# Ledger of designs, part 52: VH-VL binders against q9h9l3

Target 1, 176 residues: q9h9l3
Amino acid sequence: PRKMVAIDCEMVGTGPKGHVSSLARCSIVNYNGDVLYDEYILPPCHIVDYRTRWSGIRKQHMVNATPFKIARGQILKILTGKIVVGHAIHNDFKALQYFHPKSLTRDTSHIPPLNRKADCPENATMSLKHLTKKLLNRDIQVGKSGHSSVEDAQATMELYKLVEVEWEEHLARNPP

## First folded at step 3 (VH-VL)

Design b36 (framework fv_nivolumab)
Fold by ESMFold2-Fast, scan of step 3:
Structure b36 (fold): chain C 176 residues (1-176), chain A 124 residues (1-124), chain B 107 residues (1-107)
Amino acid sequence: as target 1 above (176 residues)
Amino acid sequence: QVQLVESGGGVVQPGRSLRLDCKASGFTFSDYGMHWVRQAPGKGLEWVAVISYDGSNKYYADSVKGRFTISRDNSKNTLFLQMNSLRAEDTAVYYCAKEGYYDSSGYLRYFDYWGQGTLVTVSS
Amino acid sequence: EIVLTQSPATLSLSPGERATLSCRASQSVDSYLAWYQQKPGQAPRLLIYDASNRATGIPARFSGSGSGTDFTLTISSLEPEDFAVYYCQQWDNWPLTFGQGTKVEIK
């Protein structure tokens, strides 16, 4: 069986008016929630908007941050060949400039049984905060100083575990 | 510069169909969920439908469920709303609205940009 | 569905005066509350998101506060261009809903 990890990335705004999302932090946890990777990452482009309300990233975090090229290499070594769980994970992979096979990708924002357990519409995209509160009775992303990518990755793995058996069976019968 | 331009509105009889288009520019269209919001003449705003960034998830207001279909073509930066079985109560200006910035930890459903709207009048 | 009730329905004030607009939710929406401004013939414009964060380009005279079920939009000193309809909107749960609007008009 393939090993499973969960990932959550924080992005800052680069490019014209800060409209481009660039990787600025990445956290990866294993199946049990233990941290495998957690680093601040320096984008190759000028940061226009730190998006601190969501990212939790401030100028001080960039001083000793790992350069993007080096961080990307480290992250990809962890992800390659594993089942990777995330919430709205397309954004993480885009920020990493990385293709991960759909057969090994699990997106907790697009798993109908998970929404059903939360008494949410099966085909609506729910936030990680909402699903975590509803299903795990835990408040994440509290306050206005930004999110913890470690906290988010851990919550994402725990959410996936709630539907893992059912969803893996579904994917075996309906390969992506 | 972010821009959303709606088209396809007009006058139509009850029971007929219309398709609305919303052409997006100035941002990576495929990264954001998109919404339709309508406003009847002299009334407030009513949320109509949402589509996820990749088109895989769609959700509708109860008032339009089964009659309206939201879709998108990311290769053309265009959002659509197919409106079937139109009723007088569907008469409204229809706005295309873009979700705000978000990271992988969540979606923020505030609407940072809106189109100028297209008027749909359903009358006999 | 979460119902948002705005009050007052109409606020008649003069330039330079303070405007205070209320939005009440039928159940807690945490801080997932936005405020929009709409002028006649125009699309809505985002003012405040996540209850208290001012959107880019929005003048400092606009401020938002509140959490849970009770929210306030304050305009500290009205300018002529501020006379418009203001809507609150929640994104805590589906379907997304708006308040009925508060019209801020010239006295």
Scores: ipSAE 0.051, ipTM 0.669, lowest interface PAE 5.3, mean pLDDT 88

Design b37 (framework fv_nivolumab)
Fold by ESMFold2-Fast, scan of step 3:
Structure b37 (fold): chain C 176 residues (1-176), chain A 124 residues (1-124), chain B 107 residues (1-107)
Amino acid sequence: as target 1 above (176 residues)
Amino acid sequence: QVQLVESGGGVVQPGRSLRLDCKASGFTFSDYGMHWVRQAPGKGLEWVAVISYDGSNKYYADSVKGRFTISRDNSKNTLFLQMNSLRAEDTAVYYCAKEGYYDSSGYLRYFDYWGQGTLVTVSS
Amino acid sequence: EIVLTQSPATLSLSPGERATLSCRASQSVDSYLAWYQQKPGQAPRLLIYDASNRATGIPARFSGSGSGTDFTLTISSLEPEDFAVYYCQQYDNWPYTFGQGTKVEIK
């Protein structure tokens, strides 16, 4: 079977009024939830808004953070050729300035069987926090000090595993 | 500067159709889910429909399901609402609304920017 | 669906007074609650998101608090432009829902 990883990125605001999302942390876990990569990443442009409520990023984390170009190279080496699982994963790929093949991409915000298991309409888009609570009976992203990208990546992999057999069969019959 | 501009509203008889457009500018349109929210005269806000950033997921309020169709054209930064089989109860100002900031943890469906609204009056 | 109940329906106050608006959810929405201001003939404007975060450009007199099922919007000292209708909205659970609104009017 093709190797599978889950990814979660944290972004900070750069550019005018902090409207541009720039990569500031990336966590990647394997199928069993073991951490393969977890680094703070220094954007090449001035950080206007740390977005700490969601990102968990503070100025102190930028000290000794890996420069974007180096981190991107490391991350892409891990992702290339693998099935990559994420939640709203387009945002992660955009922040990485990377295109991953749709045939190898699994977005837990866009899997109808997962929504069915959570008693949600198949076409609705549910937050990672909601799906994790409903399907895994676990609270993630607790409090206001920011999310853990490791915790989010681990939860994302566990959610995908709930529908993996069904969804892989669907994709084999209905290739993207 | 972020802007959303609705158009296409007007007076229409029951049972007829109308299409609303919403032109977006000042942000990367293809990165965000978009919504339609309506408000009947003198009443509160009612969520109508959503479309995902890539157009692959669509969801509707029960009151409009089967009659309204949401769509988008990311190459033109435009959101659409096709309204069929209009009823008097559909009379409202229709707003397009942009989803708030979200990261890989999921979508934050608060509405950080709204259009000015376009009035749809369904009257015989 | 989650029902949001706002109280009071109407709040009659004078400029300079403190306004306190309540929003209660029929079940927990954690901190995924936003507040909007709407003036007559205008679109709603985002004031507060994630229960307590002030949106860009929103004056410091506006503050939000609460979590779970009980939320409050406070305007510390009303300015003339603050007399409007205020709506809460939850985005924790699908479908998204709004409260019925609280009108803040001049006494």
Scores: ipSAE 0.015, ipTM 0.572, lowest interface PAE 6.5, mean pLDDT 87

Design b38 (framework fv_nivolumab)
Fold by ESMFold2-Fast, scan of step 3:
Structure b38 (fold): chain C 176 residues (1-176), chain A 124 residues (1-124), chain B 107 residues (1-107)
Amino acid sequence: as target 1 above (176 residues)
Amino acid sequence: QVQLVESGGGVVQPGRSLRLDCKASGFTFSDYGMHWVRQAPGKGLEWVAVISYDGSDKYYADSVKGRFTISRDNSKNTLFLQMNSLRAEDTAVYYCAKEGYYDSSGYLRYFDYWGQGTLVTVSS
Amino acid sequence: EIVLTQSPATLSLSPGERATLSCRASQSVDSYLAWYQQKPGQAPRLLIYDASNRATGIPARFSGSGSGTDFTLTISSLEPEDFAVYYCQQYDNWPLTFGQGTKVEIK
């Protein structure tokens, strides 16, 4: 079986009024949910808005954070050649300034059978929190002091496992 | 600095077509999902349609499915709404609206910026 | 679809008074709820998102609270520019829906 990992990143606001999303934390877990990587990452641009309620990131986390270029190298070494699972994963790849092959990418926000199992429209994206509650009966991203990217990556992998067999067969018949 | 400017509204007879444009500036247009929201005269807000950041996903309110088509051109920072088979009940001010903050765990579909709106009147 | 019911339909108050606006959802929307202000002839303006987060540039007198099905927008002390229509919106599930609005008007 091909190696598979799940990724989730936290973003902070940079640029005018903090409207640009810049990578500030990344977590990667393996198929069983074990943590392979989890680091705070220092953006190269000035942080305007920590978005702490969602990101969980505060100024203290930036003091010893891994510089973006170094973190990116470490992360890409883990992702290269693997099937990478994420939710709205284009945001993660954009923040990493990275292109991952579509044939090895699994986006749980764009898997029609997963939405169908959650009684949601197949052609509309749903949040990770919503799908996790509907399909796994578990609350994630609770509270107002920030999300855990580890928790999100673990939930994302578990969601993918619900449709893995069906979706891999679909992709084998209909390559991207 | 962030601006959304709608255009294309006007008076049109029932059964005809109209296209609305929304020009965006002041943010990275290709990073955000975009929506159309309408408001009939003296009434509240009604969500109409959404298009994902790259145009791959589109979804519509039941009242407009099969008649309206949302599209975007990221190279021109422009959002479109093609309205076919117009009905009197489609009379409204049409706003384009930008999705707010999002993170890698999903999309948050509140609207942090709105255009000024363009009036569409469907009457004989 | 998720129906949002706002109450009261109209609040008649004087400047300096506290305004409390309610929004109730027909089913849980967790914290995926936003509040907007709309003045005559203008587009809506985002006030609150994720039930309690103030949008950029929104004065501290505006606050949001609640989760699940019951949500409140509070304006601690009304300023003249606050007399407007207020809408809640859920983004927990499709289709996205708005409440019918609460008008805050001068007594």
Scores: ipSAE 0.192, ipTM 0.741, lowest interface PAE 4.5, mean pLDDT 89

Design b39 (framework fv_nivolumab)
Fold by ESMFold2-Fast, scan of step 3:
Structure b39 (fold): chain C 176 residues (1-176), chain A 124 residues (1-124), chain B 107 residues (1-107)
Amino acid sequence: as target 1 above (176 residues)
Amino acid sequence: QVQLVESGGGVVQPGRSLRLDCKASGFTFSDYGMHWVRQAPGKGLEWVAVISYDGSYKYYADSVKGRFTISRDNSKNTLFLQMNSLRAEDTAVYYCAKEGYYDSSGYLRYFDYWGQGTLVTVSS
Amino acid sequence: EIVLTQSPATLSLSPGERATLSCRASQSVDSYLAWYQQKPGQAPRLLIYDASNRATGIPARFSGSGSGTDFTLTISSLEPEDFAVYYCQQYDNWPLTFGQGTKVEIK
């Protein structure tokens, strides 16, 4: 029921030596963790490095994948006007070539109270895997065949819910 | 090709200041956290400081807190380390280091590329 | 802070021999452990990240294993260019820390 979603994207390497991050998969879940969107996305540029260890993307996933322009339109329709939760979410928005208002953005890698609960320095950035293990006692991103963006989006929403009340109060008092 | 080039090292007296620069090329600088790591002559590696991709978060080793300031200019692909109140114990080769490649969900604080290093000698 | 202890401090071997280097953490670092090679006068070079993933361009003779507190770097058959100092590094928690190093030298 909340107008809040969590997003996680997987990127592959394009451009010179694969140094450009291009969107290759996007998963969006609602407040309760139900999947609203999950598609493989075909970059408009040649894929130099699948980054499979992290992305989970392989050549077979690009067969019949949704073209970037179409996927972007679908994704933006879901995100617009909602509070969007993500981990290191700047990378997702950059890959989507999208600017989401900071007032409606929640980055679980940059929430001091969340780090404090994990017994980590408040001004440090911790991985999603670390925070999820420490705070939810769950292992995500297991194995070497790549990450599940659905799993990551679900974990991100659950992590945010641990600090939602105090962080929303903080943001109301200190608008970004 | 990824390149990190440090500059600004030299000989300085205790209590003085020095600024180190690290010029990055060959990758999208604004997408990655950047670090300074130092190595005293004949000793091992010591992590010094980190700055997030957007400059909003910074963290320091206890040995340099309050004296060193890390900063970056994403429009110039340049990382900085302002070193104040220098001590003999700060004598080291200072390396600029880039965080590893990662997706939107992860931060990987291993260093896939390092600069050549710049020597800072603090002596009277 | 998490302390990383490397052993042995020095490993004296001949080309063609297997080298096994250990890194032990004072508390669990999960799989957030990297290995670096450093030659005299040079910057460190990444060999292994996430405990067992070989970095781009690193020869197959280098392999990493372990999780939690006990990690191993193995060089299956030493080449002349492999004689160097090796460091492990954890990135599970702040501050980031390195082991004291293991020197692999020619016998």
Scores: ipSAE 0.188, ipTM 0.731, lowest interface PAE 4.6, mean pLDDT 89

Design b4 (framework fv_nivolumab)
Fold by ESMFold2-Fast, scan of step 3:
Structure b4 (fold): chain C 176 residues (1-176), chain A 124 residues (1-124), chain B 107 residues (1-107)
Amino acid sequence: as target 1 above (176 residues)
Amino acid sequence: QVQLVESGGGVVQPGRSLRLDCKASGFTFSDYGMHWVRQAPGKGLEWVAVISYDGSNKYYADSVKGRFTISRDNSKNTLFLQMNSLRAEDTAVYYCAKEGYYDSRGYLRYFDYWGQGTLVTVSS
Amino acid sequence: EIVLTQSPATLSLSPGERATLSCRASQSVDSYLAWYQQKPGQAPRLLIYDASNRATGIPARFSGSGSGTDFTLTISSLEPEDFAVYYCQQYDNWPLTFGQGTKVEIK
């Protein structure tokens, strides 16, 4: 049986007009929701837009943040060989400049049974906030001071656990 | 730098088909969901369809379900809308539109860039 | 579907005046609301996203506020180029929906 973790990253805007999303925080939790990793990460490029309303990142968090190259190495050691759960997880992998095998990836924004349980269209991508409220009766990402990537990773794992048996059976019959 | 250019509009008889293309440039096309939005002459905006960044998920407005098919070719930076069984009420300017930036919190489906639009007229 | 109702339908003002445009949702959309400007013969242009964030290149005279069901777009001092139709759009739930528009015209 493979080990399973959930990940959530926060990104800041770099590059022209802040249009490039660069990793600035990463949280990883285990199956039970215990934190395995949670660090602020310093992008190699100048931050143009902290996107604080969503990321929760402020200039003060960058002063002693772990440089991207070092943080990436630490994170990849945790993810390699494990089933990785995330929400819109391709954004996290892109920010990490990392390829994780599709067979070991679980994206809670693209699991039809999960949307069905939430009374949402099966093929529409729903926000983590919406699914968590509908299925777990819990409000996450509240306020205007940014999101907690730990809270998001924990919610993502709990959402996946609601459909885990059904979805793993589906994937065994229909390998990606 | 970001550009979306629609083509394929024209005059067509009711019950027939048209295909619209939208060529994207200036951003990594394969990273973003894409939408079609239409506007009937003198009226407001109506959302039509969405396709996910990788093409795996598609969703449609009830008015076009079963008649329209959205698709994309990421190798060619091109978005498509195949419109079948066209009706007079489908007469509109059709815009392709790009989703805003997004991260681990999910997709933000406001439209930061729009094409110039292509007119589809369904008339006998 | 979530219905967005914009008011007034038409707003007649002179350059230099403040414009206040309302958008009301039939149910909460949290802060997942955007505002667009459209001039005749042109595509819509994003002004505001997530209720209050100005899009890149949008002048400071444009501001958005509100959450839940009640939203406002304010233009603090109208310039000649601001006379256009304005649409709100929600992206909290499917299908995505737009308001019917508010036309800001010269008095």
Scores: ipSAE 0.018, ipTM 0.616, lowest interface PAE 5.9, mean pLDDT 88

Design b40 (framework fv_nivolumab)
Fold by ESMFold2-Fast, scan of step 3:
Structure b40 (fold): chain C 176 residues (1-176), chain A 124 residues (1-124), chain B 107 residues (1-107)
Amino acid sequence: as target 1 above (176 residues)
Amino acid sequence: QVQLVESGGGVVQPGRSLRLDCKASGFTFSDYGMHWVRQAPGKGLEWVAVIWYDGSNKYYADSVKGRFTISRDNSKNTLFLQMNSLRAEDTAVYYCAKEGYYDSSGYLRYFDYWGQGTLVTVSS
Amino acid sequence: EIVLTQSPATLSLSPGERATLSCRASQSVDSYLAWYQQKPGQAPRLLIYDASNRATGIPARFSGSGSGTDFTLTISSLEPEDFAVYYCQQYDNWPLTFGQGTKVEIK
């Protein structure tokens, strides 16, 4: 079986009025929730909006942050050839400027069996915080100091494990 | 500057169809979910429909399900609402609205920008 | 669906006074609650998101508080331009819903 990891990224606003999302932190955990990677990342463009309420990123974190090109290389080495689990993972891949094969991608915001277990409409996307509370009875993203990408990656892996057997069987019958 | 401009409103008889357009500019349209929200004359706000950033998912208020279809064209920065089998109760100003924030934790569906609105009057 | 009930329906005050507006949800919406201001003939304007965070450009006199089912919008000292209708909105669950509105009018 292919190895599986979960990823969660934090983005800051760059470009005109901070409208562009640029990678500023990335956390990757293995199947058991152990941290494989967790670094603050310095965008190549000037940061206009730290989006601290969600990202948890502050100016202090950028002082010793890993430059984007170096971080990207390290991250892609971990992701390549593995099943990658994330929540709204398209945003993470966009920030990484990376294409991961659909056949090896698992997005917990787009898994109908997961919504069914949460008593939510199959076609709706639920926030990671909501699904984690409903299915794991655990509060994440607490407070106003920003999210922990490690906490989010760990929760995402645990959510996927609830539907892993069912969803992998579905994908085998309906290859993407 | 973020701008959302609705068009296509007008007067129409019950049972007929109408299409609304919303032209977006000033942000990366393909990164955000888009919504339609309506307001009947002298009344409050009512959420109508949503479409995901890539058009992959759609959801509707029960009052319009089966009659209205939301769609988007990311190459043209345009959001659409196809309204079929119109009823007098559909009379309202229709606003297109942009989702606030998104990240790997999910989408926050508050509306940071709204269009000016377009009036739809269904009368017999 | 989650029903949001705003109170009072109408609040009659003078400039300089404090306005306190309530929004109550029929079930918990955690902190997924926003507040909007609407003036006659205009589209709504975002004031507060995630219960307590001011939107860009919104004056410090506006503040939001609360979590779960009970939420408050406070305007610490009313300015003439603040007389408008205010709506709360939840985005915790589908369908998205709004309160019926509170009209803040000049006394």
Scores: ipSAE 0.037, ipTM 0.688, lowest interface PAE 5.9, mean pLDDT 89

Design b41 (framework fv_nivolumab)
Fold by ESMFold2-Fast, scan of step 3:
Structure b41 (fold): chain C 176 residues (1-176), chain A 124 residues (1-124), chain B 107 residues (1-107)
Amino acid sequence: as target 1 above (176 residues)
Amino acid sequence: QVQLVESGGGVVQPGRSLRLDCKASGFTFSDYAMHWVRQAPGKGLEWVAVISYDGSNKYYADSVKGRFTISRDNSKNTLFLQMNSLRAEDTAVYYCAKEGYYDSSGYLRYFDYWGQGTLVTVSS
Amino acid sequence: EIVLTQSPATLSLSPGERATLSCRASQSVDSYLAWYQQKPGQAPRLLIYDASNRATGIPARFSGSGSGTDFTLTISSLEPEDFAVYYCQQYDNWPLTFGQGTKVEIK
């Protein structure tokens, strides 16, 4: 076991033409894949584009969603001091308006050994769906009704565990 | 309004070098991967290179690998393509292209915005 | 590399007619496929992404369908401004690749 969690956020489009990504759901799982947090979150700005195909967010989910400020406080209490695993995780931290130390951050989209294990170019960013299929032989993000952030967080943790020993050793020798 | 403006194209002799610039505005440049895509006269589109949002990862088409270098300066909202050892077959309009928004699980590498392109002609 | 084959190479139609454009991939690209429109002297314009999602500002007459290896772009009733070259693009795997294009020209 580690003092380690995996996070996946779903975002909706706010701002001009819906180009700003605002937090609308967050899921956090522990090392074993158990759910620690999973809430719909109401952005403080008007939602222009629900991005439902990927986010799974619909207007109905926003009616009783947790306000951003409150959800952020709850999420940060879980993340603070832990190793946080995510895929393209800087986008999640940006949506949370949160700084997490780089020394405690693990981004499965930027781990060269993981790409190598998947027979992918080490310097190319691969999607979570692709890496999960190649390395775990599991299909995630199936269908067109949106992604499950719980499923994505669980897959992300499992992917990291495949390279955890090697990558932690690398980071000890090459601190970020 | 999202805008991408390329510059630096021109006529150059085989074996020489040229640098293309792409100035971005209307979006948070540092949040997105950026690409170069080219189109030879009368031909279709060919993907050339990509650079991650922070510049830490770069990847190239086999046809340009070892000759072209992609880079970016997020403080100036500018994307670059350094083209070395140019060949006649590199003659093309070069487009700067922005990746679509990422989903929560990675990146969607379609191009929601393109520059107007800059022509590079490699001839004797 | 994933090869995308577009057919037909040229579609000669009149305004008001339905246009159906095909894009076939050499291996599955799931739904990671986009369609672009390009007019002479202009940059490509995104029409459809994720196989069937219409980009912002794109008229409802444009629709995309398909998954895996077989994709279709449909223009339900051609307007004069729709006569252009159309390209499909996959983003399932590296390198990113485009089809060779289908030219929709006025009869």
Scores: ipSAE 0.049, ipTM 0.656, lowest interface PAE 5.0, mean pLDDT 89

Design b42 (framework fv_nivolumab)
Fold by ESMFold2-Fast, scan of step 3:
Structure b42 (fold): chain C 176 residues (1-176), chain A 124 residues (1-124), chain B 107 residues (1-107)
Amino acid sequence: as target 1 above (176 residues)
Amino acid sequence: QVQLVESGGGVVQPGRSLRLDCKASGFTFSDYWMHWVRQAPGKGLEWVAVISYDGSNKYYADSVKGRFTISRDNSKNTLFLQMNSLRAEDTAVYYCAKEGYYDSSGYLRYFDYWGQGTLVTVSS
Amino acid sequence: EIVLTQSPATLSLSPGERATLSCRASQSVDSYLAWYQQKPGQAPRLLIYDASNRATGIPARFSGSGSGTDFTLTISSLEPEDFAVYYCQQYDNWPLTFGQGTKVEIK
């Protein structure tokens, strides 16, 4: 890979009324879309809301899930020192309780050239589903059984590749 | 327990300014886009403004563009709406509203929690 | 801007009856539609998001359906606490817009 990975996390609701987003699955793919990591993760807190229609997480997935502390260690070993691509990636890093350097972070929900290619306002935050349909002519997150974090991570990497040269040049001239 | 508490409403004369505050608690305020939604007496809901989790992106309804400014202070868990050049048609209950959860799949701009609202009456 | 039209404007029913509320969008909003309940003097409360998902704590008697331009909120058997105004909201495109509301009142 180009020292670059894409990540997508699925979160479940913990805390009062399921308001807190806790990590329950993480998928990481390399530059070519090959899966480097894909595990169900057991939150340390009681799950109030599985958010199944979005997360795809069900009670059965928690039975043999990797405990959060162990999963976090494995994930961080993969992310450290690499360019990490994600969509609304701030939420993934928060769920991981992790700080990734801004210089090595690429958020496809905040790349003006990508929105421009999709005929969307440059400063709008567009969903991954919308950008993927508009730019890659592919429907993801179909149906009501929940999202595939592998599918989402793969789509995110493919979207970034559409603007990679332009955006890397921009970042070199305008360091974050 | 999630709480959004608005303050700053009152009776003001046309052409004057007013600032509304919304104090958030019970969730990580800095992780969420926040909105202002208003409702004129006896009428329906009207979206007013939004601000991104980091304050870098802002959008406004055409009816308030150029007069209202949305801002936030993540260190104080507080959302603001600065209202300038107030008009009679701005008379409404103003609600602070939180976006639903989102992950790398995108932002879901429905409102899972609302404040109780603060009444702004533009007297004429 | 996307216009949401709710019908009927007022629905007069008795407790125990089924309520069916419609929301029609001027263009497709896919499944990016939410429903809210508002009681007099109170803030709106989220009932349904993404057209058909019940929000946390919302009773099973509330259900949402539809996609594209035509959406329905159903209350299978009205309880006294359900007499309120109901609003739909789209979040497919900016600006965010609401329907004009349907008032469910006691007959």
Scores: ipSAE 0.014, ipTM 0.547, lowest interface PAE 7.6, mean pLDDT 88

